# Ledger of designs, part 20: VHH binders against q88v07

Target 1, 377 residues: q88v07
Amino acid sequence: MAQSIVEAPIRVDTSRKIIHVDMDAFYASIEEREHPAYKTQPLVIAHDPRQTGGRGVVTTANYVARQFGVHSAMPAAKALELCPTAVFKTPNFPLYREVSAQIHRIFHEYTEMIEPIAFDEAYLDVTTNKKHIHSAVELAHRLQQEIWHQTHLTCSTGISYNKFIAKLASDYRKPAGVTIVLPQDAEPFLLREPIEKFRGVGKKTVPKMHDLGIKTGQDLYAQSELDLIKQFGKLGYILYRRVRGSDDRPVEYLRERKSIGKERTFGPFLQSTTEVNTHLKAIAKLVAASMQSHQRHGKTLVLKLRYGDFVTITKRRTFGEFIPNDAALFEQYAEEIFEEVVDDHFNSGIRLLGITLTGLAPLAFENLTLPLYPNDN
Short names: E, the ipSAE of ESMFold2; O, the ipSAE of OpenDDE; V2, 0.75 times the mean of E and O plus 0.25 times the DockQ between their complexes.

## First folded at step 4 (VHH)

Design b12 (framework vhh_7zox_3; at its last look DockQ between E and O 0.01; V2 from the best seeds 0.00; counts 0 for: pae E 17.8 > 2, placed apart)
Fold by ESMFold2, look of step 5:
Structure b12 (fold): chain B 377 residues (1-377), chain A 124 residues (1-124)
Amino acid sequence: as target 1 above (377 residues)
Amino acid sequence: DVQLVESGGGLVQPGGSLRLSCVASGFTFSSYAMGWVRQAPGKGLEWVSDISSGGWTGYADSVKGRFAISRDNAKNTLYLQMNRLKPEDTAVYYCATGLSRYYDSPTLEYFDHAGQGTQVTVSS
């Protein structure tokens, strides 16, 4: 080591308004919506351990099941032991993904600065917003109400000046909570939190923290930066800053995905250009829908094909303007590229076709794109 | 670019074992469900196994008790341990994932990316 670390004053930027949205018991709530009888039963979203030989892990459980001590990430067999009367429902991920997409379309009515974390969780930067709502608390209430009206699902929101505190605040009052932590309240809030609430301090780290006398944010705050780094490396560096209310991480709305694509594999293999074009049409519809769902457009379309003999061709076409999210255009371009690159390996048939959009950017303002001045394109 | 690179296939006797590996890059591996699908000669695509980001596993009836899926998030690697192999397990095995958060591939249930495949042949 060439030099020691010298402690310096921690900068705390309080200029942003960040909302963390966390859907309440998401998978279970969707299943309760679809089958209301589940609302009065202990419901566990997992493969039934009686049918898997005791295998499987709980994804989530409804609030009735949670009263028996069932929680996410526990073995399904343990959940059955704790609650023998529980109904086990196998996860319907396609449905959950569709509901998540619906909720994200609601987010986009208010801001384009959205960082999805999971189906049920996102950060929104609402320092400015599309509805010109000055109060982040008012905006959070409007989001909750709109989500309820469109989906009949509730969410809990946390509001603060950074992602870390907003995330912690969203856990404070569930279900259907709105919790704000203002800059002046941040330190008291953080100091009383159990250390397991701090990102990166999980089940494997908690015992080591406890052995060092660190059980709360207050205990963490009392540690020197050098001691934390010695004991926990980079995590120690981060935690020293987090407990002091510092988190400069931006809401990562531009880095969600670098590409969006769909692929199909075939058996029997495709033997003619007519068959290929039929499937490119279907794939193009899927990609266009996915681009619209993600609120993106792209400048590059990529065709991937794999012959029966495993020879794989990937060819890109980049455009000067963003490609409209139009399935017919995606099909047309993919068919043109196919004709350009296809060769005598087609004798072995086509086992895989794929269309991918890359060079992604967010769509412009949802309602309207206006020229600002003459000759502005 | 998203890449899924399978390895570990080969020729084995009936009753033998193989361990398939899939090294993933270009996405946050630990956040996505991963799976294995296979295609026997002249047959359609068959789902074999999957594992969620939270560790939930599922198996096709034809492989249950013989195959074990696992993941190592530190190495960005998905595994399939295949034991007591049978001639009907002969296929190209593909590593798969679903990267579209808002849309899924109907061919692979909720998967929309697959690797190049690795050949498993169980003969004699």
Scores: ipSAE 0.000, ipTM 0.107, lowest interface PAE 22.3, mean pLDDT 82
Fold by OpenDDE, look of step 7:
Structure b12 (fold): chain B 377 residues (1-377), chain A 124 residues (1-124)
Amino acid sequence: as target 1 above (377 residues)
Amino acid sequence: DVQLVESGGGLVQPGGSLRLSCVASGFTFSSYAMGWVRQAPGKGLEWVSDISSGGWTGYADSVKGRFAISRDNAKNTLYLQMNRLKPEDTAVYYCATGLSRYYDSPTLEYFDHAGQGTQVTVSS
């Protein structure tokens, strides 16, 4: 009697209000704003393949061009083939970045819980928000209106109780749409979605899924957890839960960490400059890694040290420019500061060392083209 | 100020047709999704159809295959062609902007603006 492993019910947290905001054909829309004549033309944001010897990739296209089958990540030459009348516009990333920043400033008026995904999309946790707006829907509409007012650009929004569903929802009514998926609607919604829309399902995974007869959420739902894990590993585990409406991932809002730092406490106490430098090096490495992971750079380096007698010194050095995210540089500055501040209390040893960067700013959002999700935008 | 003015309603027999129009002003019409909602006597607002700025169309199941939404951006006008009308279609029809609705639900959650509505009566 094969004991039906009663698969423990998947816990679904439905307590959050998540908005996924996706700017509609973002780059193309900006270009159309700047040049209204593009609105009636097939516009492709890419280097003109006629000028590049057939080289180039479509970044995005306006809706007119999309009617010809032009899509993101398409070779520019193919786009020209599909749409010979297409207008090719070289991407203006400085402009796009500026507009993105403007949009993000708007987001910040509503909530600090913002997870940017790209220049044109972000998650907002609005369970609690700065406007004290209870309705996520109302908030979404206000956001859309404000964005339009300030930028003359439209966005689509998805509203749900987690990131996964909110993102899927935002794609449902593009452009300029608002889609709400309540907890009770999650299952039907997910079951109807093609597997290609499921986060984590990339170009390499889709064929394998299709070969296994997994083409939709419904197909995915029908799979056992074990089978999915067997076939897809960790992704299988995740997808089993996602299709059942579970996504516990928080909106990772880069707290504008006013500061990124690491501290280490010592036992036994450090008694030599050599030891201090060794540990500062290690701490600097961790801080640099953290700065890189958060895509931030800082203008101020802060050294914190605590002596064995509990006297604590915090010294900061502000630079005229952003400090490169270099562990060696952080170490150097920390050591320099240490030499400046160290006093007779050093005889009691050092209990704690810390390096913190403040005055943080985003590193140029290099389009982390997360290869995984071809933004259909 | 956003203005939406509906027209084209009236009395029609079952199986008949009507074409509603909505003239919009006070905003960039071409940049907004538009839609139709209706309110039958004693009932709440029901989503009927919407069209995105890009031309994506959606229909409530109750009207799918019978109604067709379209827009003329040059005229700032939204249309609803209603064919094979039924008594159940009797309602005040409103043109609306900023429609938000639940997935696969006829129930509206939110809209930014709506017109004064036009009465559609389907009766024998």
Scores: ipSAE 0.507, ipTM 0.779, lowest interface PAE 0.9, mean pLDDT 90
Fold by ESMFold2-Fast, scan of step 4:
Structure b12 (fold): chain B 377 residues (1-377), chain A 124 residues (1-124)
Amino acid sequence: as target 1 above (377 residues)
Amino acid sequence: DVQLVESGGGLVQPGGSLRLSCVASGFTFSSYAMGWVRQAPGKGLEWVSDISSGGWTGYADSVKGRFAISRDNAKNTLYLQMNRLKPEDTAVYYCATGLSRYYDSPTLEYFDHAGQGTQVTVSS
């Protein structure tokens, strides 16, 4: 007999080859390279608190200093208390930037699809690559070898079909590790992972996760999508998909903001169209200034409003050409959209208004007219 | 604090009717818009209907003319009257508040609170 075919609610794209490269203890390793004696000493990369009157924060610390409980973002004065014998080395960001640039030149030998996260980490999409290397593991080993030969620094790499799993894999074996998570291994790998390893689960969120009995990926997987959204909002929506191995985010090799917007909350709530228009005018001015500051223009204007009864309505309007960064024009379109979407929920008032531009491009990219004929020469 | 408890789901034949109920507690029910959201097997969350604090109603195109949302503020209860049910209406139905959606789309962005859901199966 015929069986019903049911589509899964979550699609998992396994076609990509993504490498996450993470430099091992980057700043400390650079300083240890420049002064090898530091390798056996507790090294703290920070302004010396004895010279700053106790001010400043730790940028990073080497393995020796970390054994005393020193960690990144800790007050430098606290680091000195925990490790009185610590060597304090002022960060040399120009040097770190130069070494980072050298490493990125190596990445560019393999692919142009590079998304820098920080000086010491990046995602590489190597699904198609300049060397025509089909094995991502072989490519990762070549990257590690080239980086070592040119910089005398090590890196750990994670390989999978998306950014989320690749990053987790890169943390699995350090230093100088290569970890690959194949599609068939993704679920078992994610289910055993501690919850604090899931990106988006920060120090403030971990206690709430633990209080709900969520300590591992297995615990996360067992939660319903709705319970996760109720407890964590958008993060819950994301985590439900991540634990199932879904992450469709591209490697963003052209780093641009996807949206530029401003919003305001109101107490007391807005009660009239005149009040709404007054605030849309003010928000439009802020957005136009922000668009100009970022040297961007956009094709889509988005109006977001929340009624006093907590319903949020979002309406986008996409144009065939870029919208001039003119506050009066943004105000006009936002007011038109408001008039289109407003209904009896307005009797509860307006508690939030927002204007956002999306479909962004640099100001140097001009409006184009549709071609009259196909260009197939 | 917020609790939403759905009931009234079940098995029904195509063309049949069901009435869903949702009892709310832990917040000032009359001050909140309320809605129904559904998830069909193998599909994402879909906005079905909402009702404002003042009683104005909205419906997704797929259910317009067949479903009727209502509320009883004295009983802190939300209702969904479902008529002329189709196999594609088979889903878990959730009572929700703090709905965020696109004006011209059945796609639900998020919600602040929802209940445990009630199963509706439309099958011969």
Scores: ipSAE 0.530, ipTM 0.872, lowest interface PAE 1.6, mean pLDDT 87
ESMFold2 (binder alone), look of step 5: mean pLDDT 84; pTM 0.856
OpenDDE, look of step 5: ipSAE 0.434; ipTM 0.772
ESMFold2, look of step 7: ipSAE 0.000; ipTM 0.217
ESMFold2 (binder alone), look of step 7: mean pLDDT 84; pTM 0.855
ESMFold2, look of step 8: ipSAE 0.000; ipTM 0.191
ESMFold2 (binder alone), look of step 8: mean pLDDT 84; pTM 0.855
OpenDDE, look of step 8: ipSAE 0.005; ipTM 0.231

Design b13 (framework vhh_7zox_3)
Fold by ESMFold2-Fast, scan of step 4:
Structure b13 (fold): chain B 377 residues (1-377), chain A 124 residues (1-124)
Amino acid sequence: as target 1 above (377 residues)
Amino acid sequence: DVQLVESGGGLVQPGGSLRLSCVASGFTFSSYAMGWVRQAPGKGLEWVSDISSGGYTGYADSVKGRFAISRDNAKNTLYLQMNRLKPEDTAVYYCATGLSRYYESGTLEYFDHAGQGTQVTVSS
């Protein structure tokens, strides 16, 4: 009996209160705070290209510099070309880290369910919170006021029942805005949004979306799941659900990962079991080190391989007990699984190998007999 | 770019046979594994069969012994011979490449490219 990958209907969990906090022009605002004269000058946070021989990229730019066409990730030499009067300020990452840590201490006064995305960006789950504030809008205003009081910086916030909508909402009113999208408003909100605003739709993907007639959330909603998967793979699967207001990802406040793994691609392709085992040994060592670094152990070992003819096979092996973070054990299990799954596709060679651990738990959790069945995340 | 064009679908009686074809272009066909995926009315995508660049074949349990996949590299064409058709085989059939699946379940994870599909209806 074959299994379908498609689960329908899509269930939408609206029980949570998620706030996405986004600091307004974070690095530039810190530098403007430290030197107020920068507010009226075109400020570019980058190593000066005149001192680097034209090397380097723009970290960020203030509003004044952006009016000249300067933007993040642009070559610093191009920024100088567009804005010859630009003030270049070398990034002060130690200072930005200190300010970010100060802001996170403020977050911890309200909830422990905090997922940092970057120095300037975090998700907070405030469904239940330390201040017993029932209004997420009121809580967001209190966060903004406390951040201003302690740092003299502003932030914009978005509030909804999941991470995707909350982040989208946080971009709606900047600077210092608070935007809430209630469950009943989610679909109208998403249908109106330009496709560029959907997280995961990057600059390279936008032209392909537009070529297919997908310019807005409404156009995205009208697409079939199969067509989205055909055109965009995993992104299509995700976007089909996002435009329907579905995003069941938790706020990962324990820094809890669902999987920890390493993979490698090969050119030339691997042609023998000896070559495969050599690389599985190397990958196993990297994964074991990563597992220890994250202080996690897992119950499921996953081998992923892609043959030279582009067939990908994923094989999971779940144990009743946590697997010790031992490179030799990971290597042994991966080699056993490889021998189990290998077939005549191997004649085209191996172009990718990966080892991943799932069913993760902190190292402090021992192997316990629980009534829980191992399952996919 | 990559193009896959299916044909050969239609209405057939239970117990009957159909042969599907898929003409490929825009890539080195002989270097790619090819497969068939179907979607029945009101259901999700199901992996049906695949064939390696070297001719090794795999089949979903629901079609094993009834369907046969083959390829003609000189014509850049993939085939699916469907025998002893059942009403539950009614679906749109898609030609696909870059198939990814779980070994233990045979469950399809994703595919890189697929055609527009061809409708197969098994009924009186």
Scores: ipSAE 0.468, ipTM 0.834, lowest interface PAE 1.9, mean pLDDT 87

Design b14 (framework vhh_7zox_3)
Fold by ESMFold2-Fast, scan of step 4:
Structure b14 (fold): chain B 377 residues (1-377), chain A 124 residues (1-124)
Amino acid sequence: as target 1 above (377 residues)
Amino acid sequence: DVQLVESGGGLVQPGGSLRLSCVASGFTFSSYAMGWVRQAPGKGLEWVSDISSGGYTGYADSVKGRFAISRDNAKNTLYLQMNRLKPEDTAVYYCARGLSRYYDSPTLEYFDYAGQGTQVTVSS
């Protein structure tokens, strides 16, 4: 009778412990590690605009170059104008990928719930973790120490109950900072943030926000949900919730793998079919174990080989049925493919062999024949 | 040479009020967040309040509704207005620059600089 049903309040899930790890000036720091003289010089990671006819953009810059006003995504020509003494270094993405892989191996010691965002950035769900560490701050410090010991690089970390706040917190103290935002501290933290830092408020949206008087989280919080939806659609719905500390997105560690494989490089190079078959047997065992560990099977087997003269061959064989995760079977197919593709380049030896499975599906998925008609039995 | 100089501490009766001041020099005061941290006898450091360069404020649960932080950028001065004081508010109060309030274990390593402190004693 006199009771009114009020619209449900925004749900805020505070049960999780999420760490956002952000490597400090990642590419520049790697280059400074490789060439310590760069540490005292303004270093800009970009193609040299004097060699490109003024083309290109800055990938990143070290702290010395940033003092001249150089920043990421700036035209390289503008960086040269601001810092005429700048050292330009072409990005070495293969090196950056290898260092990133090393850092991810450290993450896997603590949790399997890892969502990579970029080579230098990841979310970790540490609510329950492999080290049974209850303090997320203690875990973050251990991550920073282990990363420093293994790579001589620093990172900043943010800790909270969701991805949005953890990412913002990781930017609060750089370099080498640890910042935690507890549920009770989320509102004053978010109200102080510039609107540009709210995910989804990109360069094109900022002018419209400013025109509406929305410059900070406090200004955003003051807006009605209806007005935000009218002005910004789905983004308005999301931002109304973000500024109230709500972000239910999970750490997405179950991204679909396109392939599972193993490869080896050889020195001295392999010189005979017997040597090749010995190593294909070993690789097949590793791949079969990996396939079983990931609870996947595949329809396509790929053999990769590189001759001593750097000629690279990849040959795939696709089956109508999923290939059983049997090392002997993978070995057999890989050896058959090798015999099919081997040529005179073998005289220079084999420097790399790999076996990869693609066309992946969960082990529970089977090749089934659907009946054309129901069986009357 | 960065300096933070606190004043305004003293002895006050329960339910009374005090206003702390902190005069900053040697840096662009208006560009930094500023805060107050306290240490009770025999206890660790406790974050009390902070204020951003944009004027946004935060307060520890123990002081919400009783304390008010403010700043005067023209005078390079930080204030803490303390009302309805309790015996448990007895502590040395430090003015701090660059303090992170969102740490679950606050430590001095997150200060850039701190003052020498001012004693507040709430007793009858």
Scores: ipSAE 0.000, ipTM 0.116, lowest interface PAE 17.5, mean pLDDT 82

Design b15 (framework vhh_7zox_3)
Fold by ESMFold2-Fast, scan of step 4:
Structure b15 (fold): chain B 377 residues (1-377), chain A 124 residues (1-124)
Amino acid sequence: as target 1 above (377 residues)
Amino acid sequence: DVQLVESGGGLVQPGGSLRLSCVASGFTFSSYTMGWVRQAPGKGLEWVSDISSGGYTGYADSVKGRFAISRDNAKNTLYLQMNRLKPEDTAVYYCATGLSRYYDSPTLEYFDHAGQGTQVTVSS
C-alpha cells in the first residue's frame, strides 16, 4: 500500500483569539448623537453634491438614508438621486478622531495588541488579555457595554482565530452583534459566505469571479489553486488559503511597518560571489541604518534574490531573539543564506538582491514569549 | 498574450514512462526559466522541475533521478521526460514561467503564467 503523503499542507493556526470591532454607522451615529433631530431624517455624511457640481463620494449614511439605497463609497450625486430629501452633512473629522481615541482607550484596558484599520475599525488580539478573561465572547460583550456607557455608540464584533474570519464574522450581525466562529465551524461558515465578502474581492473583481462560476466560498473552495493563480495572480494564491481558514497575519499593534528592507536591481547582472558579497555589504549598511532610524529591531532576516532568468528565491531566517542592528551581522547572515540557496541558476547572473527585517518591534521591547492560556486544568 | 500549451499526458502503468511537451508563444521563450508544476487531486501546487535559459536544471527531491527536463529554444518548446512513474505522480502537470518558491520546500508560492495542464494518471 502507498503511504498517505501530505505534499503541500496549508497550515491553519487556531491558537489565537482575535476580535474584530466595527463601529455601527460610526460618523452618522456621532452626528445623530450630537443632533438628535437627524435620527428621523435621511442623513448622508458627504459634501453636498449641489455645491460640488455633483462630485464627491458618500463617507457614510444613517439607517433612514440607507432605506433609500444610499451606502458608503457611493457617488454623492447618486445618493441625492436616490434620496432627494437627504440632509448632507460635511464630515467633522476632528470630532470623529476624538471619539475614535476614546474608544481606543477602552480597547487598551483589555489588551495592548490593537491594530487600527480606520477610526471605526480595529483588530484586537485577546489570546492573553489584561482582564484575564478567557471567554472572547464575554470580553466582546464587556467592550460593547463599556463603549455604550462612555460614548453612547454601538459596535458589532466578530471573534475567531484569525483576522480574516473575525472581520467576516463582525459583518454577520449588525448593529450591536457578537458573532463567534470557532475552529470547527470555520469551513461551513466560509463555504456559505458570498464571494463579495472575501477580502480582496473588490467591485471590479466580482464580475470576473461570477463569470467563472464563483459566487460563494463553496465555489471558491472547488477551484484549483492553479486556476485561481492564473485568473487572479497573488490574490488567487491568498483566496485559496483564506477559504480553507488560513490567515497567519499577526495583529499589528505597533502602528508601524511590517518590514524594513532595501533591495537593488543590477545591470549588468552580478556574475560572482565576490560581487554579490560587495552588494550585500552595501545593502546591509542601508538596512541597519534604516532599522536604527525607525527605532526598530526584528527577529527575522529575509534574503531575496532574482536570477537573470527571472527565478526568484526567498529565504527567511528567524531567531529566538531580536537581531542587533549591526550592518556586519546582517551582511554575515545574508552571505550565509546566499551560500545555502545559490544553485545553477546563478550562471544566469543575479538581477536583484534584497535584505529585509520582519518580526519588528520597538527597540525598547525585550525578547519575550507572550503568556498563553494554560492547556492544563 | 502569453500562451503555454501542454500535451503528452495520459494513463500509464506504474514503472512506465511519459514525455510531456509544452509549446510557448507570446514572449521571448529563450530568456526565461521554464518549469513544470503539478497538482494532485485535493493537494496544493508542487514544484517539479525547472530549467534556466542557459540549460541549468533543478528537480524536486520526489522526482530526482526519474524525471529529466529539457528545452528547445528554436522550437519554443519545453519537455519533461518522466521515467519509473509511481501512483504518487498522478496529477495535472502544468508548464509555467516566473516561478516563486520557498527554498526549503517544493511548495510553489505562485507563478506568472501557466498553461491549461495535461492529466497524468499512474494506475494499474
Scores: ipSAE 0.017, ipTM 0.520, lowest interface PAE 7.1, mean pLDDT 85

